# Designs tried in a protein design chat: miniprotein binders against p81326. Part 144

Target 1, 226 residues: p81326
Amino acid sequence: MLHFGGFIMEINHISKILEKEREEYIRNKVEEYLKQGFSKDDAVNKANQSWRTYIGHRIQDVIYNLLKKFLKDSGLKVTTDKALNNRNLPEELDKVKRLIAINYGEYLFLPDADVIVYKVENNDIKIIAIISVKNSFRERRFETTYWKLKLKESPVTSHIKVFLATPDKDNEISYKCPNGKPKKMRIILEYELDGIYFLKEDFEETEKAKHFGKIVEDIIEISKKL

## First folded at step 11 (miniprotein)

Design u12
Fold by ESMFold2-Fast, scan of step 11:
Structure u12 (fold): chain B 226 residues (1-226), chain A 83 residues (1-83)
Amino acid sequence: as target 1 above (226 residues)
Amino acid sequence: SDLEKRAKQLIEFAEYLIRLAEELLEEGRPKFAIEWLKLAVRFLQMALELARKNNLDELAERIEKLIERAKELIERAEKIKES
């Protein structure tokens, strides 16, 4: 309890570390592109594009490793979308892949699940949760809700929890309007998803919108019901 | 015990953060290596408190060595950052 409280607080520092990293990364990339002959506007745009790719991998890796380390003693296993797309897929991961597939008539497609949590019981695999990792919501703001709604349509996948994990540095879904009402995007995401976990310190927690450090206990409790 | 498992989970995550910091140092990014190392030290301090309160002397010694290693890396990173 006490140590989990401290753990949750310290995990919030990840957002501050990432913010410091962004500022220096962008500055260095802008200088690099300027030296290559790009205009200031092009250099800034290319630097921001490079950052989006870089930070996406960083956040996913941190989340994957955190969940892997903290869930293994609860009999839970963690994998990634990247691992599921390897050419030589182990039998266990092939089964995981099949259990999160969504039916589009004659075709089956995977959701864009960055991190997947599952358990193995008596040689059967049960998917507990999928986590979508996003650092920006500008263009693909409802992609995670689309996958959640599709998964709900099948008895094979309807039990799977769909979570969003984000530093939300641009305050796209953690910002409150001056009148106290959240933005439309925040309302829709929180309503449709099973949870939103923020990798940042300052936001108002709700039943489903929480500090990222709470995801470990939440997933363990969900797994006990399956 | 459950508390021993929690301490080990904190240690394993801190070890991941230390490896991340070492990678950043190799990439010439000491400023960020320092930030990740400081976070690792904080998790190791939590693990150390758990180990000491539960009389896990061997685990406590292991954690103390990891904290020392992380602090040495911070000092190294700070010197690189200054240069």
Scores: ipSAE 0.711, ipTM 0.894, lowest interface PAE 1.1, mean pLDDT 85

Design u13
Fold by ESMFold2-Fast, scan of step 11:
Structure u13 (fold): chain B 226 residues (1-226), chain A 83 residues (1-83)
Amino acid sequence: as target 1 above (226 residues)
Amino acid sequence: SDLEKRAYQLIEFAEYLIRLAEELLEEGRPKFAIEWLKLAVRFLQMALELARKNNLDELAERIEKLIERAKELIERAEKIKES
């Protein structure tokens, strides 16, 4: 008997590991930049910028590997935007890229699809979900929403689920105001997206806003309906 | 069986976490290697419980060996951290 509640609990622990990693990473990078001759203010700024890039890749990689390992036995495949931006694509990934690319006149752009889940059925590819991975929402808070709305415009892509996955360590979208109202950003993201998956314990679950550990079963359920 | 597939999924993810920890050790970051290894052990313990309850003896032996490997790496990381 698999206790899925235990799995969800352990996955939520990832957010605590990532937060501890931030403190040591920044301290070490500040030391490194100081040794290179940067001022204290510049060293701190560069260390914080380095952390934002580093943690984004770390979270994406963890989510990619988790989904790849847990979805393969359900006939589902997982790839990344990094893989799709490779110069020489295997035929299967080239088809995946074509099925999510958005046409802007003379230009084709991929949505910010950090992780992509698809299946192969009768030699045809069906895109199941796109997961956007965000550590913070300051500069690009509605970017995932923009891509959801663009995908929704085409019959080819309108079925694709667009999810946000985030530790939300500074409570940018998991916090509720003292009156119980969610923040404007949370309201908009939850309304427009197909789901938000938190890599943390301390938030109020809704139909669309869930613990990250639930994403595996949710994606399997969605794939069966397609 | 479905339960056997679940056990393998837990094992494969734990193996990923162990590789991540080994990379962190190589980078001189034992504190975080330890945290990821502890998480790997917890996933392996879940897999072990599934294997034992379903009488998958050979898989249980494999999982026990991986747990011991992960614990050995934690001990190595603790020594590096103390130095």
Scores: ipSAE 0.713, ipTM 0.896, lowest interface PAE 1.2, mean pLDDT 86

Design u14
Fold by ESMFold2-Fast, scan of step 11:
Structure u14 (fold): chain B 226 residues (1-226), chain A 83 residues (1-83)
Amino acid sequence: as target 1 above (226 residues)
Amino acid sequence: SDLEKRAEHLIEFAEYLIRLAEELLEEGRPKFAIEWLKLAVRFLQMALELARKNNLDELAERIEKLIERAKELIERAEKIKES
């Protein structure tokens, strides 16, 4: 019999599969852009931009499908920000959207909620968690933290757990400095968020920073307390 | 039972990975389709072990057929990769 830890290890392997794709994807896209007449530098830049879009969608889709399948028998439902942006929303998803939307005067915005976990009890919807998926941190490193702080301000949304899920391939937040201390960005994100789930093998786990495969059990435990 | 539900979850996730691999094959990317199919087989093997230990014969047969399909897709992908 395979130990449950085996499942967690296999889920972490997803990051390695995606990494193996990167070099070939970029090489093929560079060739494609060169044939279209772009300079070498422009072709490389466009190929890297294309990869970021491709991998972002892939990681989000994998996380969505994993959570949807593993949480369904726990009385939990899973949806995405893309589903919530559909013009003709089912009543249930319209309620989910309203329960996470933040008011900015005449405008309503959704937080950075790539994947949303909720439950339905007695015809009432309760949002359990939102998961922000990041494969890079250069421009938007504190965006997830901003949404966490905004959600905490309202009694309607203050209970919602905000998680970050990331391969962190470039070791932006999973790497310790030479003196053994975490980088400032890691310290801030871990302090403010409810958890960080890494889609990689090589990092030191803490109470809040864990292997991604542990997210299923953590969400189920949170739901039982709500 | 909880074990049956866990086996179903593993099966459904593996089916997702198989569909992902089929898309990659259609896109002419057999070597990565193989990687996703191998992961799907590993999850199906976990599900099969759970089904067998709990004497869920019909579920075990369904899982065995899915494993066979995934292996056939791997063989197809290997041939495409060599071409």
Scores: ipSAE 0.614, ipTM 0.860, lowest interface PAE 1.6, mean pLDDT 85

Design u15
Fold by ESMFold2-Fast, scan of step 11:
Order: sequence, then C-alpha cells, then structure tokens
Structure u15 (fold): chain B 226 residues (1-226), chain A 83 residues (1-83)
Amino acid sequence: as target 1 above (226 residues)
Amino acid sequence: SDLEKRAERLIEFAEYLIRLAEELLEEGRPKFAIEWLKLAVRFLQMALELARKNNLDELAERIEKLIERAKELIERAEKIKES
C-alpha cells in the first residue's frame, strides 16, 4: 500500500498546477487573438473556449494515465470513449463497447464515459466503473446522472459504478452555503451517482464526495466485490 | 514483491509527468513544465523511499538516475524561462 496521506496529497496538488496553468493560458490566448484582430470581448470568449477544450483533454489524459498505471497490478484494464469510437476495434474493446452501450429503440449510444475500467476473466468482460470528466456544469449539469439512471435500467449495466471527476474551479458543486447546506446540484449529483472525485483541495469530504487521489483504492475495492 | 510493484507504478506515473513536461517545453511553456517535473520528482522520491527501505538496490539506482534527469530538465526549463 502506498503511503496513504502522501500519495493523496500529491495527486491533489495536480489541481493547483491546473489552476495556475489556466491563468497563463488564458492571458496568452487573449494576446494571440488580439493580435489577430479580434475585439477584446471576442478574444476573451475565444480564449475561454480554447481553455475548456485544452483542460478537458489534460484532465482526461491525467486520469486515464493514473488509473492505467495504478490499477495494472489489480488485474484491471482502462480504456477511453475515444478508443471505443475507433473504426477498427480489437475484439476486447468491441465487447467493452457493447457492454456499456444504451439502447434507444433502433439506436445504441455510449454513455458519457470518458474513462472506463473493466476486467477480463475467462474471456468474459466485466465493466467495473465509468468516469465522467466535467470541467464546468453550466450547460450539461445533470448529463452524468442521466447516464447513471439509464444504465440502472438494464441487468447488463446496472452493476456499473458511475463516477464524476471534476476540478470544480468555479465552486459550482463543492461550495457549501453559509448555513452549511450543499447546493441543489451537488445534492442531486451526490445522491444519484456512485461517487464524485474532486481535483481540488478546498472542499469537505463525505462518503461519496472525495479527493481524487482516493479513486484508485476505491476502484480496487469495488473490483474485489465483483 | 508488492512493494516493488508499487514503486514501479510510481515510476511509470512519474515518467508520464516527465513526458508531459517535455511537451510543455516544446510548446514554450517552461513555467508549467517545471511544476509537472517537481511533481514527478516527488513521486520518484516516494518510490525511492520504498526501494531503499526494502533493499531494492538496483531499483533505487534506477530511480536516482530518473530523479537526476528530472532535475536536469528543471534546470533546462529555468534557463529557457529566463531567456
């Protein structure tokens, strides 16, 4: 076992690096767009849009690599929705895709599954968890809960744990009101999902809302029960 | 051994962070390359402690060389940042 507090602390430090990176990234992109002739307002809007794309890829990549490295010895495998959308899928990934796809009559869609954890035993695949990565909650705040509720409808997918991972830089779901009550969005997300993992230090943990560094140990424990 | 495997996973993650830092250096972002490299060094130091406490001398030497490489990259990034 890794030194519990030390490992979690260092993983949590990733949130501070990402926060510092945002400030410089946006400043540099605003400068770049201003030189291209965009207005100040347009430059700021374009810089923020560029950051959302950039940070989304960064967080997904970090989470993917963290889980892929640290789950390896537990017999767990990790893939991404991007890998599952390739035209020529290996048989194993094709099976993973089929086991998480949701039926809408004549159509099949993948849930919001940025990172997928599964195991292979006797050529059978068992999906352990799906991690949805969210940078903000402005437009698609309950999308992850929708996918969780859909997965619960089928005996094939009802066992799959659905987690949200987020830096929550704007304190949209990690903030508590002065009276100690969580915001409505936080209450709903925590109730419906199997867990929320914050890539930030300044929030109060609960049974289901935890520092991101705890995700490795949690997934290993879940996999032992399946 | 289980502890040796833990050290190996810390090394692999640190190597990922070093590659990330190298990409940032190529993008002209030495300030953030330094931050990711410092994090990589801290994970390598955790791995080194595990290796030393369990008398894994060859692994400890390998980790020490990786720490040296990461520190050399930090020094390079500091020079780029200043120029």
Scores: ipSAE 0.715, ipTM 0.889, lowest interface PAE 1.0, mean pLDDT 86

Design u16
Fold by ESMFold2-Fast, scan of step 11:
Structure u16 (fold): chain B 226 residues (1-226), chain A 83 residues (1-83)
Amino acid sequence: as target 1 above (226 residues)
Amino acid sequence: SDLEKRAEKLIEFAEYLIRLAEELLEEGRPKFAIEWLKLAVRFLQMALELARKNNLDELAERIEKLIERAKELIERAEKIKES
């Protein structure tokens, strides 16, 4: 309970809270859409669509705030891709944006980096890690690996660690070979990425697939390597 | 002290959870607010344990006030929630 890893139960409970409140969220959104004049069936469908967007943003926000609070004492700073997409950026965030942007000829695009960890030394910025946060793998399932492979191609970004954080409530990537059948998604994600961090207790642990409670210590260790 | 800084991290995250719960109460989602407030109380209780074991009386008093704040919000959320 004294270290971030001591909060394994509390971290696991975050996923449970998010799942538990699905019914309340959907019920309230159905009422909103009914008041707007939608039919019952349309209201239910729209509420379910809204929930998928909502839970994604909520998990990202919780992880962002958790990492921001627990990395602060190690001289590490945390931001989000949404913050970097603001039109009028502070100088520091403008520098962060330039250091993670990927070149596509005449264009520069940000990777799908929900949470970004960096440090500032003598007004120089060094990006430590980007964390992709996924609640489900129904769509965009290999987008994180695409960005990892693109970042590896440039000397400016090749050092940046790319992590996936997920509650994986549907057990889509929790095991490499459940019932003897290889899970392509889990195998590819673990192979290509620098780590997968689970916000749950039940998963196949490897050197690269760990409980989310270990992420703070891992990031701090990486940051010390220069 | 390093232990004071650790307690501070727990307090700051709990404060975030309390703000999240307040947003949810404004949006008419008391059941969801209660769950986040209970988690905030858990983190504050861990911070309180650290403060008490290290005889940080002023910090302990501050944490106790935050716990009471969170419990008061839970009580408000329970009243809003349909029983």
Scores: ipSAE 0.305, ipTM 0.717, lowest interface PAE 3.7, mean pLDDT 84

Design u17
Fold by ESMFold2-Fast, scan of step 11:
Structure u17 (fold): chain B 226 residues (1-226), chain A 83 residues (1-83)
Amino acid sequence: as target 1 above (226 residues)
Amino acid sequence: SDLEKRAETLIEFAEYLIRLAEELLEEGRPKFAIEWLKLAVRFLQMALELARKNNLDELAERIEKLIERAKELIERAEKIKES
């Protein structure tokens, strides 16, 4: 029998793999840029910038594929905001796009929904959850919170759960009061969002702040109530 | 059955990780290919445990072959990394 503890242990390994990937990625990109004629300093700077973009996409892809595979047998479907921006969407994905879009007068915009979980019942679509994936909190630290608050304004989207998934390598939101110093970002994100899922072992666990290994079970339970 | 579906889910995710590792090898990044392949083997071992406990001999054999393939790719990646 599949035991959930094994799944949790493997999720911790994903974070460690991503950390190891950084060193080799930077080395290879520096060599590539040097061959293109950039100076050593420019090559290093460009490699680090490339890494930030790359790791964001890598984490999103891993989370997307994990959720897609593990939710399939529960009758749940998974897509991405990238897929929804494709031309000539299938009818099902066009409906998903319409059910998640936010109205700004003459304009409709999609939230920053890196991964979207939904279900199909009798040809009707119900959006279950949006997962925002953040590798760092240097900028746009409350962007996910902004989208949560906007989704709450409409009866069509107010039921949608908004989750944050993060390795949080810099310990920006891992603890509420490390060394007695309150972390406003952790406190606000936990308060406003429906959950925070950590891809790491060390963090302050609460009812809303959990290890990423628990996300599959949580989403399935939420879907049964909708 | 539910147990067979769970095993298939683990296999499908492991296959994704193997494809990811193959792409990394083509990009000249054997160190990372090895780590993703090791993770794939761990998911396949979980699937193998499920198959064996439920006497799913054909599925167990398929999983064992996938583990063998992943280990062969790890050996190949190790040679690329060290040479």
Scores: ipSAE 0.387, ipTM 0.760, lowest interface PAE 2.7, mean pLDDT 85

Design u18
Fold by ESMFold2-Fast, scan of step 11:
Structure u18 (fold): chain B 226 residues (1-226), chain A 83 residues (1-83)
Amino acid sequence: as target 1 above (226 residues)
Amino acid sequence: SDLEKRAESLIEFAEYLIRLAEELLEEGRPKFAIEWLKLAVRFLQMALELARKNNLDELAERIEKLIERAKELIERAEKIKES
């Protein structure tokens, strides 16, 4: 058996690794922008935006590869919304895209599904889960809940689990007020979503808010019920 | 079989981390590379323990070689970081 306690602890180190050189990355980017002729304020703002983009893609890639490698054991397949937006889709991925697309009258849009878990049985596709990956919360605080509520409206997609995965380094949704109550954003996200998985050590677990390392076993258990 | 598959998943993820570290070394970011390589070694050590406890000698040997490669890359990264 995989030593899940040790595995979970090591997975939590991913967030520490990702944030370890933030200061160095920003410093180097500020220097680059200053050399291009930007003001100090503009250089700093651009460097911080560059970091947010960089770290977001890195976290998504790490989570994608982790899920792909560990879920393969259970016959589960993993893809990304980026892959589904490729010009020439294999038949299997085209079917996945059709099974998660949301209808807005004449239009079809994909949810913000950074990582998608599905299985194939006799050439039929079953979507297990969609994972939204967020490094931090700013403008897009409730987008994952919006997509969950839209998927819930259709019998084709209502079974799909919608998870949020986040380091939450700034304690935006893992912080509790002095009275022990979670902030409104955390309450809403936990209520509406099927689960929140934190890439961090210091938070209080609940039925739906867990260490990220637990996502592998949770998805496997969900897939067995389908 | 199940334990062998779990060990294989740990190996595959560690291989991904090693490739990530190699890319970071080429980008001149040895500090990042070292951290990812250390994580890869820890996952490979978990895989090695599983392989050894289940008498999977060929798999254990493969894992030991990957650990050695990762450690060699750490030494290389340490030299780059110091220079």
Scores: ipSAE 0.740, ipTM 0.900, lowest interface PAE 1.1, mean pLDDT 86

Design u19
Fold by ESMFold2-Fast, scan of step 11:
Structure u19 (fold): chain B 226 residues (1-226), chain A 83 residues (1-83)
Amino acid sequence: as target 1 above (226 residues)
Amino acid sequence: SDLEKRAEQIIEFAEYLIRLAEELLEEGRPKFAIEWLKLAVRFLQMALELARKNNLDELAERIEKLIERAKELIERAEKIKES
């Protein structure tokens, strides 16, 4: 059968791939820092800090490339906050940046929009969704909800869907207590956000909390209504 | 067709994963390269099954070549890892 979702569900294994790489990454970074003259203890500490940064960027890049490839034929375009922070922006990306920026008096800031999905019709840009990618929830757990609430304040941005994508390897928001109740953080994130997409196999799906493999079809469906 | 578009999307994503693995091999990270290549092979095998079932011979041949390339890179990465 035609199981597009089945193909993309394989991306849920990304969490396992990232964990298998930790040992090799740390070993290589320790060697690199030792060559620079750091002590063994300092090299290990710096390698561990580097790993935390690395896995965040890696998962974001994989999600970006997946969405870019799978949404292209639906008339949708994908960009990143990194691309929007380039010194020389093409006109199209400059317009995207302006349409998601939030005013703080004399300052404009971008939301936590690791990946941005938009469409172009007759030279007009419509932002469909922003995806925040989080590998852990130890810190900055409600940052995505803060940006969702800020975007809702303006008629220009209130239509933009805000999604969270996460492996949730430590079961911080996918775990249910023995009595079946979700954790407080999960309840708040699911309530405030437009959706949560898990890159893992073992959790109970709801209308808003789904396997990551469903994100492509969900975004396409949303874009048809806008 | 819709099925051919899906297969092309899978192929493009698998090509991305293969390029990622090649970069990781150049950086001396064979264990990680192997895992991404295995994921690429899983996607490509699913696409190949769909192409064969629907008699899309040209597409199937293209997918088979990518699977061969990915498996060749896995063998190279395993040798580097063991050295």
Scores: ipSAE 0.619, ipTM 0.859, lowest interface PAE 1.6, mean pLDDT 84

Design u2
Fold by ESMFold2-Fast, scan of step 11:
Structure u2 (fold): chain B 226 residues (1-226), chain A 83 residues (1-83)
Amino acid sequence: as target 1 above (226 residues)
Amino acid sequence: SKLEKRAEQLIEFAEYLIRLAEELLEEGRPKFAIEWLKLAVRFLQMALELARKNNLDELAERIEKLIERAKELIERAEKIKES
């Protein structure tokens, strides 16, 4: 049981650590670009562009490593869509790739699944869940929902749980509103997806919208029903 | 046992956070390295509590050494931050 010693609360504090990282990251990148001969304005612009890519990878990496470490003893394996796009796939990962591929007429493409959880039983692979990691909802607001709806269309993929994981620092979908209606985007995402896991403390928790620290136990319970 | 596996999982995640902090120190980012190291120490302390309550003396000793290493890294990061 991971519901002890403040584990969930410590995981929720990751959002605070990530917020502090931005200032240090930008300062260091600006200095680096200035040393390379860029103007101050160009250095600042490049540093801000670099941060957007960096933060996405940082959140994904933390989530990947957390799931990999805490699920390994439950017979579960974790991979990424980056790993599945490698030229030389091991047989096991090639099977994972084929089991999540979506049909677009003459073409097959992978969903944008940042982290993938699966199990291997008797040499057969069962996909448990995919997790989409989003730092911001300014662009591609319903991308995760699109992948959920596409996966739902096929008997091969319809059982796969689709989760969103996000710090949501701008309170775009996690706004705490006890007496008021949630934002439209929150309503749609919660309705269509199997769950939303927040890397933050302050939001209205529901059956589907939970603190990120709860994802490990939830995935283990889902896997037992398969 | 289940409790030993839980302690090992906490240890492995803390080791990941320590490696992340070491990379940040090499990149000249001590302030942020300290934050991840403090989180690693808190997970190691959870693992230590589990080990001690279940009389897993060898595991407890391993965890204590990792906590000491993480604290040494925090001190090193604080020194870099000051310079």
Scores: ipSAE 0.618, ipTM 0.870, lowest interface PAE 1.6, mean pLDDT 85

Design u20
Fold by ESMFold2-Fast, scan of step 11:
Structure u20 (fold): chain B 226 residues (1-226), chain A 83 residues (1-83)
Amino acid sequence: as target 1 above (226 residues)
Amino acid sequence: SDLEKRAEQMIEFAEYLIRLAEELLEEGRPKFAIEWLKLAVRFLQMALELARKNNLDELAERIEKLIERAKELIERAEKIKES
C-alpha cells in the first residue's frame, strides 16, 4: 500500500493553492493596468477577465502534468487538444486526433478535450478518457455534456470516458438547494458524464462526483477494463 | 516495485512544481511560488519515506538534495516577498 490517503490529500491541496493564487494575481494585474492608464473600473474588469483565462490554463497545465507523471508506468499516455491542433503532428498524435474527432459532414471537429488519456497496444491506439476543464458554468453549462452525447453516437468513440474537472468556486454545481435537492445543472451533468472531479474541499461526494485527488487511480482502473 | 515507481512519479511531479515556482518568481509572484514549493517538498518527503523504507540509498540521496533545493528557493522567495 502506497500511503494512499497522504497521496490523495496532497493532490487535493492543489485546490487550496489555486484559491490563494487568485487574490495575488488580481492585485498584480489591477496594478499593471492602472500603470497603463486604464481607469480603476476598467482595470478591475480587465484583471478579472485575465484571471478567468489564466486559471483555466493553470488548471489544464497542472492536470496535464499530474496525469502525465502518474500514469506513465501504467502504460498510459497523455496529450492536450492544443497539441492535437498543431500543424506538424507526429503519426501517433495524428491517430489520436482521428480517433477522437467528430464528423460534421465535410468537417471534423475535436470535442472540448483539454486533456486526453490514451494507450498504445500492438501499434493500435485506444482513447481512454478526455477531461474537460471548466472554471465557470454560466454561458457554457452543458457544453461538456453535448460532446459526451456526440461521442456516444459512434462505435469508434462510444467507449471514451468524459470527465469534468472544476474548482466550482461559485458553487454552481456543488451546492444543494435548501430542500436538499441538487441543482438541475448538477443533476444533468452528473447523469450524462462519466464523472466530475472537484478542485475544492466542501461538497457531498457521490459515486461519480469526487475530490480531484481520486482521478489518477480512477483512470488506471478504467484503462484495465478497456 | 510499485512503491519505487510511485516514488519516481512523485519526484517528477515535484520537479514540475519547482519549475512552476521558478516561473512564478520570475513573474514577481513569490507568495504563490512559496505555496507550490511547499507542495513540492511534501511530495518529495513522501517519496523520501518510501525510498528509506525500501533501502534505496541512492534515490534517497537524490530526493534529499531536491528537498534542499526547494527549501533554498522558499527562503529566497520569502526574502523577495518581504521586500
Scores: ipSAE 0.759, ipTM 0.911, lowest interface PAE 0.8, mean pLDDT 86

Design u21
Fold by ESMFold2-Fast, scan of step 11:
Structure u21 (fold): chain B 226 residues (1-226), chain A 83 residues (1-83)
Amino acid sequence: as target 1 above (226 residues)
Amino acid sequence: SDLEKRAEQYIEFAEYLIRLAEELLEEGRPKFAIEWLKLAVRFLQMALELARKNNLDELAERIEKLIERAKELIERAEKIKES
């Protein structure tokens, strides 16, 4: 295909790999828990929780590395909230951390910024976007929205784009009105966030809800206007 | 050139996927290592297409060697999976 058109096929392949891993992982974990004496329902619930932890780390790592490799030649740098919580923080990352921190009176906290995109110009740092990576919406459904609203309150952080990236295999936010019924979570997330990027083929595309293959080009375009 | 930079980006991401697959093989997950290696080959093939269309012979040779390495790892993983 053309430019990022070919990227869509590869992102869809990632989605298929993750789904295949999920099915086998959950079946194996259910069997393990059943052998430990858990009920069928408890075994299934525990297996699903174990999967969410495992796959969450995998998706975040894949997205981080993809963005890092594809944005570097556009003068953009990529880091993670994990890196920002390191005890021995380099000066550049310390500045990034300070530029995304949110004030709660006497306390400062980082938003749910799994991946952070920034640029360095004349020793000054400009934060372009933060990306929250969600494999599941069972818990903390509006956490990304909360962080977006908090960032908007400060002139230091109000320009920062807040994106959600998700495979959304359970179709929790893939459609605004499935079967004619408004889906509150999808509608609110799309309304409040700067974009939702899906790592899957089937979803309702809008101006703000796009295939993940488009994220690199979108971030580059945003950075040119800052 | 921009096209050469794009090919390098594909190569670097593919190298990440190959390392990921090697880690999965060490963890005894050959089935999933194979899937990530197949994705790495796809990115390398896109890089190879760009290199060949733009007559970047040296880069094309480097990419071809990486593809062969990835395919060799797939064959090794297939054997582990069957054993």
Scores: ipSAE 0.738, ipTM 0.905, lowest interface PAE 1.0, mean pLDDT 87

Design u22
Fold by ESMFold2-Fast, scan of step 11:
Structure u22 (fold): chain B 226 residues (1-226), chain A 83 residues (1-83)
Amino acid sequence: as target 1 above (226 residues)
Amino acid sequence: SDLEKRAEQLIDFAEYLIRLAEELLEEGRPKFAIEWLKLAVRFLQMALELARKNNLDELAERIEKLIERAKELIERAEKIKES
């Protein structure tokens, strides 16, 4: 049902709504920083940094709520890394956190798991997938692949699917070989990850690179095999 | 039925988008509230088509009222934006 063209088309429109917010947000923030005495160059840089934080939270929240609403009738639960970092953590979420945490000697760190999908059966928790949400790549180009490779090393976490969700507005990973020039980032991300889901209309579709609207059915199918 | 569950899922997501838009209106951002409300209406119209095609009359009436509420919020947001 979710693969009907209308649903996928409306989900793709989310990226356009977010982009409309960007121009006004940045203009207002630049003006605000200029009034505070920053140089034009510093004001622009600070405004762009502020936008990346703002939009990152917005996309994560939208994706979280979409997955939560559309997966609820499939026996699946959805949480966030923000929820797992809460000091007053419920027992169920504490168990989820322990099942995805990666050990570095005396330290435990969560992977870049903005959204986590899991199920509870007979008081046992099974992690189905983690979704890393990237509005832009910049210096964090291969962070998601690092976490995928680390999770793959343990029998406790090796079954967990690692997905990337992105509007990719700058076309950084939309095509594997535009104009005959291989895009290293797209090729490596597609090779190492379990899937890339685009919140946009125009990109090179493959078995692993899909419209975001397809993620719900993909997760449900994965959960049935566990 | 599975079709009723899908319609309810569309409704639940649309209600989330309406709440997001209401939050944006409270923050003085009617332009973006309107965009999220328009998306909510499109998801509700999708749910309405499913309900009507499957003769779920009570669900269709509920969805129609939600669409009406969302459109009223769009009109309010447009007036705020113009002020």
Scores: ipSAE 0.750, ipTM 0.910, lowest interface PAE 1.0, mean pLDDT 87

